# VH-VL binders against q9fz32, part 2

Target 1, 221 residues: q9fz32
Amino acid sequence: MALYCRDTLIIIFQKLTVADLARASCVCKVWNSVATEDDLVVSAFTAPWRIKELVGRPASVSFWRDNGIWKFAISHRICRGDSVTSLAVKYAVQVMDIKRLNNMMSDHGIYSRDRLLIPISNPEILANTTCYVELDKYAKREVAVLYLEGAPKREQPVPGTNQQSNLSADGKRRLIESLRRSMQVDDGTALYYLAIAEGDPRSALSEFSADLRWERQAGLN
Key: E = the ipSAE of ESMFold2; O = the ipSAE of OpenDDE; V2 = 0.75 times the mean of E and O plus 0.25 times the DockQ between their complexes.

## First folded at step 1 (VH-VL)

Design b3 (framework fv_ogalvibart)
Fold by ESMFold2-Fast, scan of step 1:
Structure b3 (fold): chain C 221 residues (1-221), chain A 121 residues (1-121), chain B 107 residues (1-107)
Amino acid sequence: as target 1 above (221 residues)
Amino acid sequence: QVQLVESGGGVVQPGRSLRLSCAASGFTFSDYGMHWVRQAPGKGLEWVAVIWYDGSDKYYADSVTGRFTISRDNSKNTLYLQMNSLRAEDTAVYYCAKEWGYSDYEAFDIWGQGTLVTVSS
Amino acid sequence: DIQMTQSPSTLSASVGDRVTITCRASQSISSWLAWFQQKPGKAPKLLIYKASSLESGVPSRFSGSGSGTEFTLTISSLQPDDFATYYCQQYDSYPLTFGQGTKVEIK
């Protein structure tokens, strides 16, 4: 069978959706090894949306669970005078969709942050663009972000650009070490789950366990 | 207008407790982290404590850790500082300060008028 | 903790003078520095954030510069309303720390 040949498998995998790649990786070890290649996963994730380039990589393979439009968002820099309502009109999306994406209960939550995520209403805007994989603390998940005005300069860590980013150095180090021991993972993975849990180690462990359980059931482990 | 009004200061003996309050108006209190900053008479500014917008996280200066507790009641738009085991060196004007909330959070845009706490025997 | 050192501690100037105050951090704080003005008996007032960004309502004669460990606040033409004590504050990491203050006095 042609599928026995690695070159043939690579061509086939380049044509599969993310869900199809996950299924293919369950068939045999040869398929599994090809499906785990970073380039193939990225290509499968971006191809349906015709994205030119994906910058960055997620901290967890759970990001690749699906490539639906809800994985993508526009990053809007908040200006004085912006409101959830005015932005909903500007971007032709519903107020409730903005609030859900950003985990907001009220319009006033907009001013506790530098940027607001806007849902993609028309997937065509993703065509031939560069998207950035970023952890958004208010959305509490990684998002593939589109910057209409161009991406912010990212030459060094920037403390204070996000209210939750100012965790003390000592506290952050202790929490990462504690989580690393409990989850038996590297620092990057521990930091990711701590960040999405806003420093709460119990919530971090819960999120990690849920992702690990899903990965086993989906055959990604 | 955006305003912070402090209360609860006064003269207190060493080893006793005092609770300061800061009443917020003119902005959505629950959207912003809040800080306490103090200034000893004739001296400079010293950061004391912070509380996140939802009360989920708190940090303290080493000089007050274990003695002071910061808290907030978002339903009443009020910030608190519970000061236990007071010492002479805690004598200062205490300011509540609002995070900017757009970015640069700790570049405090609004400050209270200050309330004087004098710890003396 | 990050130590913030201001110089000079006291500065005597006349109306119309160009005034420069410096602030040094004991370790790099990138651009996470604010400048505050405080008049006797009053609360501090934010002048500049992110080392060089002018707060809304602050006169354009105030400017800030610097990054890393060396920062400067400049008043291009001193006005009577500017005689006050000025503080720098780092907000790169907790605990937040202030400089000791620079008092700008009438000559």
Scores: ipSAE 0.000, ipTM 0.432, lowest interface PAE 17.8, mean pLDDT 78

Design b4 (framework fv_ogalvibart)
Fold by ESMFold2-Fast, scan of step 1:
Structure b4 (fold): chain C 221 residues (1-221), chain A 124 residues (1-124), chain B 107 residues (1-107)
Amino acid sequence: as target 1 above (221 residues)
Amino acid sequence: QVQLVESGGGVVQPGRSLRLSCAASGFTFSDYGMHWVRQAPGKGLEWVAVIWYDGSDKYYADSVTGRFTISRDNSKNTLYLQMNSLRAEDTAVYYCARDSYLDTSGYGWYFDLWGQGTLVTVSS
Amino acid sequence: DIQMTQSPSTLSASVGDRVTITCRASQSISSWLAWFQQKPGKAPKLLIYKASSLESGVPSRFSGSGSGTEFTLTISSLQPDDFATYYCQQYDSYPLTFGQGTKVEIK
């Protein structure tokens, strides 16, 4: 079979794992073109876990690099009386695993949060469910999130809201370019900090400066 | 073209008030933080005040804190500086300046677009 | 407040000369420094940001270097349009502060 024939490449890619698809996309332009088809990538990512639907798409193609259970988490809505220890018992996971996933240094880190990510202990919980690809501010990475009580209701656009200053596509591009210049980072890093700041450039710069300050203290830059 | 035009300067007596305006055109004014920078005759540049893109956050130089108020009207693409209790040392050319797109809650910023300036003279 | 000191305050140069202006911060500002050019009767114009990044439309004869507390603006081959006053500005922290200015005048 000719690897330069798109028909042949599509058939081959349908049978590749997520890791193999990510690897193939790095080889050449023809392979990359086929490997970036949403349906093929999503199918490879969800099939092992029998996920019914994956809502959203990652900002980074590196998200597709692996489909291990660590890519998934339960989003738990924090209620009064919840603690890291009580949630570890409830979900049959280790306290340290919850802390690592949520970048928590102490048990008290729960008190400032509306939600907490819980590691998946039993993969069967993912079967026939809908998972949401979300950038989690505390985990500082994209996670495929399961909502046991149903996903939070998305805010409906208010009539006339498009008249107010939402950054246009052009405005968001300029904002990312400005952040890239100011922070002296690549587009992916600027996009990451802007995304975790929910589009707020002040919060994006604050988060970046905090990370840079920590790295400087640790002697990493 | 992308432009900032100041107005409202003039001669005023000490203790009086004056309001400066800055009209923006050629860019999406509501996407940018805005500054006022002044320059006394024959002297260097002095930063005065900043306002975030939506008006929710502001900072002032110590020399003007409590006397000057920065504000904006995004529906009119206009920046304002209300100057109260004016002193002789407030005599300067006042420039409207656009930030490099980030607000002041981080490290601070620099100015990629300036108006032509408006002269304020405080004298008796 | 972070104090910005420029040297020299005035320099005389001829067309074609290599000109160097220094800016010193009273404390470390990393690379959060911009350079501006101001001609008599006109508003300042951005030349360089982030210590060494050339603003779009600025001639390549302008360059910036430095980090921490010592910064330099260099004009590799002075042109008639370059006779002006130059200012450094720190944007590491509030309040934003400028150097006192360096006047580049014809020899």
Scores: ipSAE 0.000, ipTM 0.411, lowest interface PAE 18.7, mean pLDDT 77

Design b5 (framework fv_ogalvibart; at its last look DockQ between E and O 0.03; V2 from the best seeds 0.00; counts 0 for: pae E 15.8 > 2, placed apart)
Fold by OpenDDE, look of step 2:
Structure b5 (fold): chain C 221 residues (1-221), chain A 124 residues (1-124), chain B 107 residues (1-107)
Amino acid sequence: as target 1 above (221 residues)
Amino acid sequence: QVQLVESGGGVVQPGRSLRLSCAASGFTFSDYGMHWVRQAPGKGLEWVAVIWYDGSDKYYADSVTGRFTISRDNSKNTLYLQMNSLRAEDTAVYYCARELGYSSDWYEGYMDVWGQGTLVTVSS
Amino acid sequence: DIQMTQSPSTLSASVGDRVTITCRASQSISSWLAWFQQKPGKAPKLLIYKASSLESGVPSRFSGSGSGTEFTLTISSLQPDDFATYYCQQYDSYPLTFGQGTKVEIK
């Protein structure tokens, strides 16, 4: 009788791992109704890491199926002078782990991205923190993201769909190709500079040149 | 059954070109990165090149950079290696290998399946 | 480039022997190491991935250990089918690199 009482089940299920909750959800309808409660699932997901708060919800329920350390990442905003190698040193992680997490085959195009996800080597960094569930477009997966510098400013520019000028899809493609050739970079990098230049190719080239100059001065090339 | 079959090997003169093919079957070819690895007669293994699952990125060994081109046609389940300006030191058995990508939300990145190889001999 | 150094280059052993092959990386590769077996005239076969994970279908007498720069492949009891050349490979970074190989031959 006690195993059918919702309150009793909640008390018991609060002590379960995400894997055990998943198993419990398959036992019966009553167990399923309790084991799938958002609060219990989130608690079970975060508890091993002593995370204070998890903000956001995944698009896929499969996100909750495991809570390994690989579900979490540090959001690093890319700055001038950053390389995958320097970031690996900074965060005490392997270069390949950064590359794998971000679907990078080379250090090329690092600046085409606003951020890199950094794998977490020390789980203690998660203790008493707020993590944000996000779908990263480059990683192509949902990740619980830790921001070390504070909460993501709401103004993450939604890549403003709008003001890319009425250049036909073909015109945009040609422009990107032209920039790619001129900059001798990949498409992603060309797109990045075009975006920061608000669609002006001249400004994009200027920004790119400025960055190259800076890199040379910094001895990074 | 997962299978890779290399073809296109043969005897060529230095400076000539050759194109190798690797036919994949028994798995979703477009989901996997692919590698070329070669082995000179009586020698060890040497990595040659890799191509991403969608062809979006490629890497080469320094020894073949500028001379070899890796490519793929996912519609034909085929991997290619275009070899230009062939040298005697390029003489080897060439293997194609599949890279296991993501598993359980973790990128594995190791070569789990190999073809039987095709022999390329560069000689005067 | 990451250099992989195997030792020994050749190993003579008898059936039933415990065999250990060592692989050293010139820099830390964490656990991104694979072991391959190759028989004459055949393609390499994956034995171990992630330094210590046994590939499906590989006999349990094979085991891998190590992390960072030092790795070992162990055959607990050498069988007749195990006489082959073994290679370690790092897949931490490009270019991918192999050890020079260890030939296990009959004593």
Scores: ipSAE 0.023, ipTM 0.599, lowest interface PAE 5.7, mean pLDDT 87
Fold by ESMFold2-Fast, scan of step 1:
Structure b5 (fold): chain C 221 residues (1-221), chain A 124 residues (1-124), chain B 107 residues (1-107)
Amino acid sequence: as target 1 above (221 residues)
Amino acid sequence: QVQLVESGGGVVQPGRSLRLSCAASGFTFSDYGMHWVRQAPGKGLEWVAVIWYDGSDKYYADSVTGRFTISRDNSKNTLYLQMNSLRAEDTAVYYCARELGYSSDWYEGYMDVWGQGTLVTVSS
Amino acid sequence: DIQMTQSPSTLSASVGDRVTITCRASQSISSWLAWFQQKPGKAPKLLIYKASSLESGVPSRFSGSGSGTEFTLTISSLQPDDFATYYCQQYDSYPLTFGQGTKVEIK
């Protein structure tokens, strides 16, 4: 019965996922006509993340087939002093995930770019925000982008912060100094690898080694 | 007993290539970073290159960047230095040296054991 | 690059003399400095690491001090076996750099 009333049918389709809308359009002509409405597709894409507004439209209809978190990214405006490592700490994501998202397979640094895409670690950051559908030349795909400029900023927790209180201030400084010298990186990079290794310097060294091997295989190093 | 034995030095013409080897014994080679350091006749010590314990990281002195390649074969306990586009100023005794890495959880980083050196002469 | 400057370049001293060699870094290297001894025709030998720690098997007449940018190597009572060139070397950051060396000649 709900399927015979146009208003009821629209309410039903507003609660389907993007994938479900694509499937529904294959079963009958009436369902197909409702499922092709632009507003229903946009609603299905944004509702799970509680996004307030989606600006722009993709060039490819395949964009709408999946609304998983990987479709979204924060657009960070690169500032003096930024590094992939410091941004990974700031946004609580892995260095490798940032590099993969941005297809960093070139020998130029981040300063050749005006913006960098950051993966979404906490989907709650998308709630009540405006996202923009853009074709990103570096990621080589369409992305729903969140601009934190003008939006309320929420500090991301640093992984391993709880471990810092378990060590004396001197012990922590010495551990960071040890990693900085062994890896020949800056303090921020040493702190990042220590944090993701939950305070274990051997694990930090192992993670750094794995990232270097990936960079060599990708032609970045 | 820790020992490093170098080989491969000799007289070579400018623009040619030469490969140096350093055979390690008496310790677990794969646990240590390794360095090449050179010394021109009558001159001081000059650091050339380093390779991490697993080969994942390498650094070079500006004077050899793009011409020299450091590598290692942990299965053969051997360190290598491939020297391409050799110049007269590359004439030196080349030493391999072991880097003392982590002692427990703390990184040391100094070179504690050195080989005897192998002479490379770049001459027409 | 961190520049290491040694002084003096050459010194002559008698057996039993107290000898001091200085090493200056162009920027702070904390305590990440080693001292090496090199005898004619031989490879360098580690004497001191972390500015003041004596390497195992090195005679107690050798001592090191300093931190930051100013460092010293002291031989409290020079022996004939101490005829050599001495090098300081920083290992705080790459590229690793050596001082130009101090030749100690026994008069």
Scores: ipSAE 0.195, ipTM 0.688, lowest interface PAE 5.1, mean pLDDT 81
Fold by ESMFold2, look of step 2:
Structure b5 (fold): chain C 221 residues (1-221), chain A 124 residues (1-124), chain B 107 residues (1-107)
Amino acid sequence: as target 1 above (221 residues)
Amino acid sequence: QVQLVESGGGVVQPGRSLRLSCAASGFTFSDYGMHWVRQAPGKGLEWVAVIWYDGSDKYYADSVTGRFTISRDNSKNTLYLQMNSLRAEDTAVYYCARELGYSSDWYEGYMDVWGQGTLVTVSS
Amino acid sequence: DIQMTQSPSTLSASVGDRVTITCRASQSISSWLAWFQQKPGKAPKLLIYKASSLESGVPSRFSGSGSGTEFTLTISSLQPDDFATYYCQQYDSYPLTFGQGTKVEIK
């Protein structure tokens, strides 16, 4: 009889894991109603990690059904000199874990982004923190992110966009750094070829490659 | 002059294996990601797989995961596709394609040079 | 996976016509879209990259536009060499996906 009493169900369900809440939601209409309540679901999701607060709501209800450590990440603001390798060392995680979490196919794919998701190597970092539910465009997943500097995601665009749109100063800097590394030249040379190519990095590399071959034939470098 | 030449296509029975090769010339092969794309007779294009410039990462379409393996030998300028447990729906022309790559993610994913294709027919 | 939907599937046109082909992505792909032309028995040929950038050697009658989820390929004055099948392809992330194709036929 108590199994149909909403107040009694709340007391029982408050102690369940997300897996057990999912099972409870399939029993009947009354159990489904209680087991899917937002406060109870959020509490079950956050309790194993002792997260203080979870801000935001996911677009997909399936987000709540698995609260394994991979649902959480540090949102790292990309700075000059960062690489996937240097961040793997900094956060004591493996390069492949960063790449998998961010849906990255190569080590050098961070320069088109303002932030990178970092896997959590020590779950205790989540205790007594505020995490934010976000849909990460690059990782193509909803994730609960922790900002170590404490700043939430801004509503205004962060500097840095793709080269074919309104490219920001940071986006332009990243483009030039990428070309410099690819061509193994200084910033001035990278800018020269980018200017010749009218801002198209593909054409810039093609022009550089052609000039390099000609210079080797002519004895110039 | 950039060239890609596929080989190894033919007629095979279902359940059997086949290995495709793609010989690259006219560019520094190890600087570029490489793809396989297929086209069933009378049908559209279907992406099959990609391998990174240094072979560090590989990615597959769901339709071939677990059955096909992409690989490369940068010392031979050659891309491979090992095709196991072949099915009738794998019948297609298979193209290799070069991804225009820099040491950044700015140009990842589009294919600027394609081979001529090699036909794989899976039938009794 | 990002689904790409082209319209129309088949288009009948005359030489000199303005032809517009649309491509819709199931989620935003920013400007990471390419257009390919394929003639019977031939490999695809790149026409447009980054949604609007014309590949070297492609006639200026071809143009691309769009961002986000909606993209168009336009042929301003159809020529006999342009009767072919056209594909859009997203390259925002792997797995890469193509539209189903648009066959441009002689009316």
Scores: ipSAE 0.000, ipTM 0.425, lowest interface PAE 15.8, mean pLDDT 80
ESMFold2 (binder alone), look of step 2: mean pLDDT 92; pTM 0.937

Design c1 (framework fv_prolgolimab)
Fold by ESMFold2-Fast, scan of step 1:
Structure c1 (fold): chain C 221 residues (1-221), chain A 120 residues (1-120), chain B 106 residues (1-106)
Amino acid sequence: as target 1 above (221 residues)
Amino acid sequence: QVQLVQSGGGLVQPGGSLRLSCAASGFTFSSYAMYWVRQVPGKGLEWVSAISGSGGSTYYADSVKGRFAISRVNAKNTMYLQMNSLRAEDTAVYYCAKDWYEDSGYFDYWGQGTLVTVSS
Amino acid sequence: QPVLTQPLSVSVALGQTARITCGGNNIGSKNVHWYQQKPGQAPVLVIYRDSNRPSGIPERFSGSNSGNTATLTISRAQAGDEADYYCQVWDSSTAVFGTGTKLTVL
């Protein structure tokens, strides 16, 4: 019973890995409430890699279930003349690993993209860095992204930004609520599709509709 | 490959005006924020101004706000600093600088610098 | 605007390790960048985002940033490392440079 004191449980959970915290949440509801505390989860996720700061939060709680190196990627802005092969050489990674991470079937897939995610070969590159949790529309997974050539917009935007945000916090909340009602889904699912669509509600609905059609075709719905 | 070439410095009287130019090549100019940084002879670096890639956002150090105006003409790959109501304390070497990537807020390439002397 | 305090000068013997500090309130929560400036030349970026090196910068240059202090470390110092060094952060709507440190290689 003394173990159900929140302060005592926090001390215990501070020493667990992300996987262990996720397992603990499956035992009972009182354990789950401590296991989902933001500070503990973020600390467990970042500590092994000595990451200084994790900006943003995943749309899906399943993101926290493991903290392996495959959760991280370098964001590479595609330039004319880039190829999967040349980037594999530049970043000292395997061609196949780049293709898997980016859901690529052929080298020509690079020409329709504005960026490519590069897997982390040497974990030391993550030490003392800032990573950004975001969903990549082509990889279709949430990743902790390292920007070597610039950072995405933070809560307080950098004034030298040439890409302006069209959404306020209120606007984002209204879009999520609207999508939730339109799609008949929970907040997390609405946020997921809005994130895939980079804030565009029309594209979010389109992607959701496509996924729903495939689920029905596959007999999963 | 990346080059920033500056021009427009010189001697000017207190209260006068001067315009500095920074011509860029070797990168997609409109995609990167650009900056002006100055250095009084024998002293440290002081940030002066910033302009977004589109030119839609401009920022100034308190010491120059209301007197200096940063601008860019993306079609000409050129950035400008219009300096008005110049004071003796504005005497410095002025550098233009390119953002590392779009809006990162740190500077990978710098121009050669141009001396501005405000003196009677 | 935050103030970034650096020592005025640091001396290091050839082949030894130099450490240049950049002090600022809660600077460990910010990304710190470092520039090298030789006499009569424009600054050169040597470290970005606390600990990363641009292409062309020797591995002898490294950085760290935690708490209230960021540090530029130059191992196996060479005569060519003699220069002024500036730390820099972006704070909301302004770029803030440190007070600068003159490194002398003895």
Scores: ipSAE 0.000, ipTM 0.405, lowest interface PAE 18.9, mean pLDDT 78

Design c2 (framework fv_prolgolimab)
Fold by ESMFold2-Fast, scan of step 1:
Structure c2 (fold): chain C 221 residues (1-221), chain A 122 residues (1-122), chain B 106 residues (1-106)
Amino acid sequence: as target 1 above (221 residues)
Amino acid sequence: QVQLVQSGGGLVQPGGSLRLSCAASGFTFSSYAMYWVRQVPGKGLEWVSAISGSGGSTYYADSVKGRFAISRVNAKNTMYLQMNSLRAEDTAVYYCARDEYYDSSGYSFDYWGQGTLVTVSS
Amino acid sequence: QPVLTQPLSVSVALGQTARITCGGNNIGSKNVHWYQQKPGQAPVLVIYRDSNRPSGIPERFSGSNSGNTATLTISRAQAGDEADYYCQVWDSSTAVFGTGTKLTVL
């Protein structure tokens, strides 16, 4: 068995934790290329919690660097009579932990949401379950989500309702399409404003709006 | 309305080549992984190949590795299977199929094309 | 790579419950999907990720998966349910289909 043989490295890496895998990727190029293989990072992320399957993949590779319990949450479908306090009791978690996870300042407004993220109090709940990697706009991060009542099939999102940052090439393409639709321009125009905004979609929209106001004042449209 | 329309297929001699096409409509093609599955007439289903939404990742069954190449042109909403060095055992109906999970991979196949017969014989 | 074993055929009386099994070592640790195929037609997804139904699939189709056996259950069987049924898992970098079961409605 050669240590630099790819097959040998794959077997070794399948036994590492996420933290160990991340450290290994910093050692050398050969180790880094094996460590970034999809099956290996997913296995390292899920194995400690005995998760059956992880559906979906993060837009940010930084998601894989830490597999602590805070990466996981229960997606609770909000029903009449629910409150942050009653859900804290139901799931045996602290009110402040729910608020922090969902970036909430007050208890009111829970009914403006379809779902609420609940922190995992007992990691055993994750054993032999399927978790879904989702970008949650309220938590402002990617979360591995558990649906106790079964997950709905993911449908195509409405342009402008999903947040993306530190995007892959595929994620950047989706961002350009979203901006194109929001600004009602062609792909080239959307790419131009994203480029001058250094990849920031909010700055891109701001620059586009400023240019549109200038053109209106100049009588061009 | 999701549709997958296949073309290509036919009779080919052993050692020959053939390219199958799968034209997609009714959904954002680049946001779905796509698959090829084959079935020998009267026999069961056998997975052949997979391609990610971006086209950056491809997977192949051991029986076709090195001979078949999956590809896609997202601008044309079309996926291809290039089949080289064909053998009699490659004779089958070939189906293209879409992954059931948007913007990722759920690894199940929710919509299928009508199928294309490939016959390899002399 | 792993082998998914299904019975070659299952018979069910009209209106009764059919159960089609898919056997595999530790299959309960994987998500199982089920397909229905009628003669001359492409397969149709009837269950995904163990127990979920796609839009348009009747509630009488259900699934379970535990230990070494996954099961597709078809309640109140109808003549139109006659078909071949295939289970499927994703293992590492490959999709694996079961051997297939022919369901006959008597």
Scores: ipSAE 0.006, ipTM 0.533, lowest interface PAE 9.5, mean pLDDT 80

Design c3 (framework fv_prolgolimab)
Fold by ESMFold2-Fast, scan of step 1:
Structure c3 (fold): chain C 221 residues (1-221), chain A 124 residues (1-124), chain B 106 residues (1-106)
Amino acid sequence: as target 1 above (221 residues)
Amino acid sequence: QVQLVQSGGGLVQPGGSLRLSCAASGFTFSSYAMYWVRQVPGKGLEWVSAISGSGGSTYYADSVKGRFAISRVNAKNTMYLQMNSLRAEDTAVYYCAKGDFWSGYYDEYGMDVWGQGTLVTVSS
Amino acid sequence: QPVLTQPLSVSVALGQTARITCGGNNIGSKNVHWYQQKPGQAPVLVIYRDSNRPSGIPERFSGSNSGNTATLTISRAQAGDEADYYCQVWDSSTAVFGTGTKLTVL
């Protein structure tokens, strides 16, 4: 399942000016059989931040829609004595930005987590580094993660949610297929909207419709 | 189609209170962060407050922190700004504005829809 | 509490190109949005995320953002472009507006 094919490149190219699209077409021709569609989207995503290597790939094609700094986070392993306030000072970020990124309602509960995602305050920290694409169970989205203390020893860096969804694997598969047909999108896009809607297909359709409405307002389609 | 309609402005004495309302239509209200932005007549724009789509996170400019409270009732497609302990410096036109999908965190789309503005005058 | 500095005013002749700058420390690492405000009216988003145009905004509006300076460019200026222009970023937990620029079309 090559999620990084035509649909992902189309989404990226839709955000370019006419002149930029012409230049992008020339780049594709120059690369010919050397560059894959995957290589193109990864290069577009990493180039602004001068990232050396991106390990892993998102399950959702919508991950590639933008390459803003909010797509990136530092993975901080929680140790006894850590607090949201002390980590905000350590990483030179605001307490509220840490809470926002980690879907935290209060400062209490940090010790129920193995890690805390820290927003990038200085983008220069990303230069010449390796980032890992991971689905974070608390942020409930895919993030390009930077490990300042080194990547986890285990090769599979995606820790699933400890809490299982209310849907069986078969039920989830059926919902994704239904949404895919209704929205006329690929499986990855349907999965993304179902995930942000916390498994509710009606909310997923609503979120998708809101996104299309915004794209029309923004002149993207 | 997408619009914000404001109400609730007026003249109030220093130390008084006032509540502004912003009614939304044409979009899935609960999916978007919402903002309040004010402008002293003849001066520039100043961000006042933000609220996440769920209402679970609120943010305030230092100048209003502890005095203003932002809230929303998603079932009514309406956002509010409760202004307490009003000062002469709070005199401004107040705008509500639509933000990003979640909490303004992604900062991808700016403030694409604005209300018409509501004048708040704080004087004796 | 960062400050985004804009020139107080910019003048442009009809049909010529106006450039309005927005200065801020490391602003090139942030998404810059631009708003147009005409007298007695609410602001209108004219550029979002550095260089993107919302539906209904003419092609003669463009933007760029690099280093410490973001720029709004208005090509082939028209009388109707006369307005105040504001840049805006989200910095941590705060949205920050620029000081504003009055554009006069001569």
Scores: ipSAE 0.000, ipTM 0.416, lowest interface PAE 17.8, mean pLDDT 76

